VHH binders against Protein ECM9 (ECM9). Designs and how they scored, part 30

Target 1, 377 residues: Protein ECM9 (ECM9), of Saccharomyces cerevisiae (q02202)
Amino acid sequence: MQSSLPLCREFFEKITAYLDYHDFRLTITANQPSITLPYYVDEKAHSIELIIFKTTFLSLFQEAHTYFNKTFSDQSGISNENIYYMTVGFLLTTPENKTVYNVHEDLLKRYFQDNSVLVIPDLLVKEVRLIQRLLCSSNNRINKSSSLWILYRKLFVLSLDANTLVLPDILFVFHSSGSQHFSNYYCWNTARWFYDNLPYNKRIELFNLTKRFCFQNVKDCSSWSALAYMVCQQEEKKTDNIRDFQRLTSSFNVPFKINKVDLNFQVQPADAFTQELVKWIDRTYAADWPPYLCLLQITKFNITLRIEMDSVLLTWRNEILNFEENSGHIKMINNTPIVPEKFSNDLLTSVNFAHFGYKKLFLNKFLDKNKKEQSDS
Key: E = the ipSAE of ESMFold2; O = the ipSAE of OpenDDE; V2 = 0.75 times the mean of E and O plus 0.25 times the DockQ between their complexes.

## First folded at step 15 (VHH; framework vhh_8ghr_2)

Design u5 (from r5 with Y58R; at its last look DockQ between E and O 0.01; V2 from the best seeds 0.00; counts 0 for: pae E 22.7 > 2, off the site)
Fold by ESMFold2, look of step 15:
Structure u5 (fold): chain B 377 residues (1-377), chain A 121 residues (1-121)
Amino acid sequence: as target 1 above (377 residues)
Amino acid sequence: EVQLVESGGGLVQPGGSLRLSCAASGFTFSEYEAIGWVRRAPGKGEELVARIYPSSGRTSYADSVKGRFTISADISKNTAYLQMNSLRVEDTAVYYCARESFYGTEGFDYWGQGTLVTVSS
């Protein structure tokens, strides 16, 4: 009964198809008058976009729901494959439906233990593609689904025993998903989880990707928070994500022995990163708060870095005093520098008020943290 | 080391009042950290009920509770409160205290264990 659930099966085939790409995007959009196709693939030099038109999206939802309601009272016509395809339809249309999520996960766990549970060619590889590409959706409900991000962690663990090629696409998922929605909390918390549990060479790649993302998306506080987390892990390794990984390997009965080299969290020395960040702030006249927060966080856990900041503090203090002498006192509302009205149409001066304003805010918070630390000493 | 401990839940009649407390430890309230109350009603998903930035006093509320619930904080006790007035049966839920991340990011990174509020006759 391969023709049962034809829409959900077609969606599965489209989204799991092999597509050679560097940047993937899943888009759900209004129907176009001249296009009658349910799906459209837009291939560019370095990116692929899979477009699902709204009538197709709604039909997938209707088909999956109709089948779901049928399974309670009708024993005839249900099969593991049809249940799987139904859940695929729900993962796209209603990814936070916990009942269906649990059914989907149960089928995967059973399949991993006994491949005859689902007779779908290359299922684990296709499942990984499905979840990765769903997480590359521009749709907020899908991209920010905690359930899909949790499933992605579980698929990583399952892939370790299956020797599936998951690792190359992990880096792309964080870049693509992070760029789809500003300050994507679940995306970047999942990046922290992978940072703690990836092999060392892939940890380096994830760090460098996250760092590049932050400098290209300066206002994205979730990515800067993840970068700060990654820098800080080299000193006092938080164990929450490692314990979760261990719990999952036990739960799925995946044989895994930690490699000693993969316990290494020293990717870029914290002092080298700190110097780079300070130089970048100064060179670019950084006018957004997240880089300064990142600097506060990484100096919080390293006494040597706090001491090495002394010359930076002196330099920035003198710059702020000189700027205020020449341009007026920097006013702050809710920790945000205010550009005086007389300069509102002067872009360079507006940047300078933000830049020196955030340096002033940083100094105040840094000295307040130092004051608390000195009191405890 | 960061902990949030809820208390004050229980049984109450419709129209009654309760005050929930959230004692924070492992951090002190700062200018940019927010504390939220999130509830999960039977058969429903999570709903952010109220949020406060304790140092500035800025608050926000879900439409479903606006005018009936008040979030507050006592910085000296490192504790946030949810005053719930004019309670209705549909307010029955497990209420969680949660901290928005230090950087003011979307979502919450630390959660309490939850406290049950039951509103019935």
Scores: ipSAE 0.000, ipTM 0.100, lowest interface PAE 22.7, mean pLDDT 81
Fold by OpenDDE, look of step 15:
Structure u5 (fold): chain B 377 residues (1-377), chain A 121 residues (1-121)
Amino acid sequence: as target 1 above (377 residues)
Amino acid sequence: EVQLVESGGGLVQPGGSLRLSCAASGFTFSEYEAIGWVRRAPGKGEELVARIYPSSGRTSYADSVKGRFTISADISKNTAYLQMNSLRVEDTAVYYCARESFYGTEGFDYWGQGTLVTVSS
């Protein structure tokens, strides 16, 4: 029986193919005159890239949408498999289509209740692989799709129940996705979610991954925010993500939940991380705000940490004063340090203005918050 | 099949020491499992005595046994231990080893048959 969705099916088979390589990248690119194939696979020693050309992408879009229109107009002879492949086409081409997303999710739910609903071998594993690889896409609409990230959370929950042979490689997904598109809010928000709902060892791994990522991506505000959250979570013990996990388990009628909320865990003590961060800022002459903001966030919630910061504050204050004495007063516009025009061609001095400027901003914000807290008490 | 087998129980005098063992089979200690020692004394309810996450070495204790009992695990042997020191008469109970999955419907999903610990003069 000629599949009514041959292109979507082919795409599904390609993107869900088992590969020994863990580093998978999905790339959507313009047509290349020298290549007539709908897909190109670039295999490297430790990575694989699946390349979809624009024409192929559009063909998939057309096929999926054509079938969608037909299905909703004529409900006769519709197979669940065809619907599934249709939804796969949409996840690639129009991931934010809520109607199709719901159809996709519903189909998965029914499948988990009754395996006869879909006759696709190893569907859960393939589904997880599909979503992971979509999230590791070069396309920002796919990579930053809130719907796909939400689906990823759901699939994680489902994977825990279904004796899946392979749990999602979440660490790779965060690293890959975050690296391809900077300041991916949904990626790192999902990282927060996983951080709260993972076992201790995996939590540690995720923390370390996030920390490393931040130190390599100084301008990535989303990852730094996630890092701050992870550090603060050790003290704040927010339960929102845990509750969400529980909600998802209930919604899928999955007969499991987190048995006990472990809120008394330490991945890296906040004080130790604070010291590490301060040293890193000083060593690298950090010239972007996110590290300082992270520091500000983690030092605000704990009075003990504030006390430990006194020496750092004094040191930074003195450094700023010394710098201003020698190079001039640091001016801020919209919380951005301004480099005087006379130093515009001096890279070192420019970096120093940013570095000491953000230190100054940090100190000001830190002190202002302390004053407000003292006035309110 | 998941199995937990306790050993090491017996009669001991107050102030004495005893070491319980829990040999696990059918699964390997991973980051997704904790092992707990739960005791049931005659006429009393169930009490979680100690918990360990073997993969991380994290431990927790009931207040009643803090400073006296030590839970440990040997991953290579897939065995958990409960070292009980300074035993008291009130520690008399059947001690059960149980597995707790990080994700599950119940706190503990598998239990051993238990081993009797009697503290008596």
Scores: ipSAE 0.111, ipTM 0.574, lowest interface PAE 2.5, mean pLDDT 88
ESMFold2 (binder alone), look of step 15: mean pLDDT 80; pTM 0.812

## First folded at step 16 (VHH; framework vhh_8ghr_2)

Design w1 (from r5 with F102Y; at its last look DockQ between E and O 0.53; V2 from the best seeds 0.00; counts 0 for: pae E 14.3 > 2, grease 24.4 > 24.2)
Fold by OpenDDE, look of step 16:
Structure w1 (fold): chain B 377 residues (1-377), chain A 121 residues (1-121)
Amino acid sequence: as target 1 above (377 residues)
Amino acid sequence: EVQLVESGGGLVQPGGSLRLSCAASGFTFSEYEAIGWVRRAPGKGEELVARIYPSSGYTSYADSVKGRFTISADISKNTAYLQMNSLRVEDTAVYYCARESYYGTEGFDYWGQGTLVTVSS
């Protein structure tokens, strides 16, 4: 029976091709006059790029939606396979459609409960690749789809089955997605979830990846927030992430339980990281707020760290005073250091105003928090 | 079939050293598995002595053996080791190698037969 969704099927086949390739890039781009093909595949030695042109994208949208409308109007002759391909089309073209996500998930559940539901070999492997590659797409709506990231969590749980392929390239997904789209909250929130639910070896890798990412992307607030969490896990959030994992396992009737995680396990001691971060800030003359915010978040949860910060605070205070004496008072507007106009063309001075400005902001916030905690105790 | 086979146990004097080996078969050390050494002394309960995640090299120790025992793993040989230094009489026990999966059943799912370590003057 010719699939009533040939375009969605084709897309699925294309995006789930080359399952062994880790670096798969999905790019949605404008039509090119010289290219009449619906897809362009650029195969490199270690990477594959699947390019979808706008016309193809729209065609997929139309096909999926047409079938959707038909299915809801006429319940006769509906195949689960066609519904699946329809949902795949929606995942690409219409993110955050809750109904479609529910349908998609339901199909997966039924498939894993009863393999007779969908006659798709190795569906889980393909599904994982599909979602990973969507999450790493060039499209902001897809890459920042909260629903897709939730689905990714679910697929992780499902992939833990001893009879299934374990999720490959988890770290790659975070790196790729985070790199393509700045401050992807859902990406890094999911990274937190994984951090709490991964074994120690993978947790270490994820921590290092996140740290590296943050140091390379100083302005990325979401990644720095995730890093702060990884350093000083909030018990409540950790518990929630673990509970969510358990809930998902139950929901999918997966027999796996997360073994008791050492709740005290730290990849890097918070004090060591704090020292590293301070040194890094000083060395690089960090001129963006996220590193300082990270430091604030970490030090908020650890009294010992606060004490250790006294020397840093004193040093930074003196540095700020010295800077202001020589260069003028640092003005802040909406918690942003202002560079005086006379220095606007001086890059070094501009950076210094930002750097010392954020140090100043850090000190102010740090001291204010301490006052509040003393007033509440 | 998953099997763990311990070796290297024996009689040693206080202050002496032993190296235990745990050869694993039927599975390969992965990122989802830990190997633990659990000892059972006569009249005492089970004590987790040391744990390693072979893939990361992450290790943990009981306070009773910290600084004296070193757990390691050779992934290429699919073997875990427990270097025991400065042995004490209280270290006398049957030492078991056990596998722990991060995902699955709670605790250690496979155990070796154990090797006896006797520290006696």
Scores: ipSAE 0.050, ipTM 0.523, lowest interface PAE 2.7, mean pLDDT 88
Fold by ESMFold2, look of step 16:
Structure w1 (fold): chain B 377 residues (1-377), chain A 121 residues (1-121)
Amino acid sequence: as target 1 above (377 residues)
Amino acid sequence: EVQLVESGGGLVQPGGSLRLSCAASGFTFSEYEAIGWVRRAPGKGEELVARIYPSSGYTSYADSVKGRFTISADISKNTAYLQMNSLRVEDTAVYYCARESYYGTEGFDYWGQGTLVTVSS
């Protein structure tokens, strides 16, 4: 018999299908006159893209919305499975609808207590695929949904009790999501949460992924801030993330004990990373602010690193003075170095104005923070 | 069946060296698992001596063995090793190879039968 919510059910089957690829992307795009299909799958050697056309996207919303209103009129065809599929449609089309989010979460909680609540084969595996692949969307409303990122944390916790590899490629999501949206705060804030709650091996992989991402996406302030956090964690934020994890394990009755030996693990010592970053800035003539801000964040809570920076600061000060003697005073507007008009077609000189300008800005901010620290001691 | 089989134990004089091996069967090393060497000396509880994630190569050591012991793994042979140098009489113990599961409730979920290391002159 034909069931309720055929469009939402079809979407669920498409997005939760087993796909043996390294990368996944979800795209919502304008209809093409030559393509009449509701979905299109673009396969590449190591990645796959699921394309949802705008008319299909709108039809999914209309179907879910119609069913939602039907639950208030007490009509036949209302079941837990249909409510679940309705919420799947809303998670795609309006992921920040908190009423629907809460209904979706409640169904999952009840399912974990009593598997008969939802008669959907392999539901936990399919739920994880659904949320991971939604977070791999190029659509910013979906990819940057705080509700979906919070649900992803909850699914991680729930998977610990399932005694299975429900989240086998947790790191895939951060790479895909981060690559699709510049300075994605929600993605990288969630990466901090996972960093504090993952086992050692996964912490190593997440650190290395974040580090590679930062050096490949130099202007991405959110990823550089996450890297700074991973190098030199803030104790308050770390405590908050661990407490939230413990609250979730209690809320879902998941048996779990944190291995105490993990608490002192450090992937790369802060002094080693600092020296690497300084050398990279100097070698590449770094002309973007986020790496410099990363240095400020790392040294903020480490007096030993502040002292070790003295020779770097002296070297950079001398470089700035020499450059200004040869090329003119570096002007700043809104903390941004200004390239004089007469050098606008000289690419090397333009880069040097940015490079030495940001070194000058770093020195000013570093010394201001040191003054505050000395007055407090 | 998951099995961990230790070998390489025996009698050695103080200052000597031994290399312990842990051959795994019934599973292959993956990104999710760590291999540890745990020892139990007479009259003492369990001590985690060394730990490695074979897929990444990251290691950690107990303070009592730092600089003397080295843990390693060969993924292609599905085997972990513990190189023990500068052995002392207090290193006398039964050494167990153990597999740590991803966020398991007890830390280590599979254990070998153990291999005896005796340091005596």
Scores: ipSAE 0.000, ipTM 0.229, lowest interface PAE 14.3, mean pLDDT 81
ESMFold2 (binder alone), look of step 16: mean pLDDT 80; pTM 0.816

Design w2 (from r5 with F29I; at its last look DockQ between E and O 0.25; V2 from the best seeds 0.00; counts 0 for: pae O 10.1 > 2)
Fold by OpenDDE, look of step 16:
Structure w2 (fold): chain B 377 residues (1-377), chain A 121 residues (1-121)
Amino acid sequence: as target 1 above (377 residues)
Amino acid sequence: EVQLVESGGGLVQPGGSLRLSCAASGFTISEYEAIGWVRRAPGKGEELVARIYPSSGYTSYADSVKGRFTISADISKNTAYLQMNSLRVEDTAVYYCARESFYGTEGFDYWGQGTLVTVSS
């Protein structure tokens, strides 16, 4: 039966090609006059790039939407296969369409219910790759699609069977998506969710990945927030993530073995990380707020850590005083250190104003929080 | 068929060293949550001695063996090891290698036959 959605089908086939390659890049770009093909595939030694041109993208949009309109107007003779490809087209072109998202999910549910005896791992694998590769696309609308990230969680749960127990390239997805799109909240929020639901080995890897990412992307507030969470899991959020996992498991009727993962397992003790972070801040002269905010978040939840921070606070205070004595008072505007005009061309001094400025901000916020907690206790 | 085969056990004097090996077949160690060494001493219960997460290389030890024992894994050989140094009489036990599955309810789901380690003067 000739698929009524040849373009969406073709797209699905292309994006689910090369299943063994983790470094698959989906790029949506403007038309190139010299290229008449709907797609361009650039195969490198260790990576594949699928390039979709604007015209192709629009054609896919049109095909998917046309079929959608037809299907909803006339429910007769609708193929589940065609509906699936339609939804795939929507995931690419209109990722936040909730209706289509629900349809897509329902199709998956039905598929797994009907094939309860013969888990055809092939569709699930392709589905996982589809979503991973969409989430790693060059398009920020896709990468920042909350619906797609939710679907990724669902697929993780569905993959917890004998054949697909471990999702491939989870770490790559976070790294790639986070790298392509700055401060991707949904990406790193999903990383939190995974952190709570992954086995120990993968949790460790995710922690290390996140830490590395943060140290390389000092301005990325979303990743630093995720890192803070991974170090000092808030009980409420942790519980929510676990409940969500359970809910998803139940919703898909997947025979799930109870996860016996120690929910209190910490990859790195909070005190050790705090020390590391302080040292890192000092060593690198961190000139952005996210590291300090991370430190603030971690220390907020642990009284012991607060005590340990006394020495750091004293040291930083003295450093700030010394700096201000020599370079002048640090002014803050909207919690941003201001570099005096006379030093605008001095990079080192500019960095120092930011560095010591954020230390100053940290101290102020730290002390204010302590006062509030003491008043509430 | 899944198999875990321990080797390297024997008689050793206090203060001596042994290296245990756990050769896995029928599965890939890196595809599982962890490999553990569990020992059973006469008249005592089972004690998890050491655990390694092959994917990350992360290791954990019982307090009783911390600083003396080292668990490692060679993924290329699909083998886990337990280097036991500064052995004590109380380390005398049958040592089992076991695999731990992801999200498993049973913890360790497969065990080797065990190898006897006797520490005696």
Scores: ipSAE 0.006, ipTM 0.262, lowest interface PAE 10.1, mean pLDDT 87
Fold by ESMFold2, look of step 16:
Structure w2 (fold): chain B 377 residues (1-377), chain A 121 residues (1-121)
Amino acid sequence: as target 1 above (377 residues)
Amino acid sequence: EVQLVESGGGLVQPGGSLRLSCAASGFTISEYEAIGWVRRAPGKGEELVARIYPSSGYTSYADSVKGRFTISADISKNTAYLQMNSLRVEDTAVYYCARESFYGTEGFDYWGQGTLVTVSS
């Protein structure tokens, strides 16, 4: 029998299906001339990929939009279940539509207060699964959606009151979503939010994941900024994330709060991490800025670490002087080292210009801030 | 039925040692639970002496006992311990084992009966 919103319902079922696999991917791609299927499942040994073709994706949007206009015209026969499935269609296609997002959230809030509001089996579990799989999609409008990342925080809070933790793969979500889009700001800001609001064993796991990700993705400035945050526990931002958690628990009438947070908790001591990062920079001839900026951020307000950097600064200064004497002055444009034209085909020399250029930039920024702070005091 | 049972209190001379135990029943220590030791001396308020999240090994201590007391847990025995070394007269108090959830109502929700520690020459 025909139901209202057949595409919205079908994709809800497909995306929320329980699978014994650790890896589910959602891909939206251009139509292929020889393929008439609306979507297709690519099953592999340890993963499943749901591939939705562009015309089917647009039909999904049109289906949801048509139903939304029906509800706006105040016609009889509108059910909460159909409204829910319509909002799922919008989350899949245009998650930044705030009006529909608010409708979706309101239904969830009402369902949490009275489960008879929506007659969908295991809805909270399915909702979490839906949002996790959307955040791991290859579609940049979905993967980067601030609305979906905010909803993920809300679902975490709701899961605490349901006496069941429904977020089994938070580490997978951050790793997968970060990998799908370079410098995914919303992903890594959400990781900071979770870091501040998770119990300590989970903070350890998230820290280790973030650290591994940074060293595997050296150019990713958003992940390095999150790592710096986790190492030094920047008080202003940590307090904001705790207040946001409290706001969400109040908004959903969840009685739980985080008890007695130690703002100085460290998974790895900041001095140990700093030494590790300096050694890694030196050993690898690091030629990208994010690791250096991470080091600046960690040492910014820690007088003990700033003093411990004295020997590093001396060593790097001598290295820069020797390099410039042998290879010429390092030019900077917009704080980016420039490789002279005569070395453009020499990859090792090009790396050295970037490496020593970024060390020089680090020294200038580190020393300028130290002098400014002393002159202000 | 959540239950916490302390043991190991008694009389000891200054500089001595005691080991307090807190046997938990009616719940298993999960990644969301902490066990704390709170002491109450006569005429004084409560002082959280030490806290542990056994799943992570994260601990915290009051400044008054840092370096002298060590909190630990054995998850397989569902038991937390407080090793009290270099005891001082001011450590004299009733010591309570208490449970706290990381995402709970503020404070400790279940308390043991308390065990008296007296430090006297």
Scores: ipSAE 0.267, ipTM 0.692, lowest interface PAE 3.8, mean pLDDT 84
ESMFold2 (binder alone), look of step 16: mean pLDDT 81; pTM 0.819

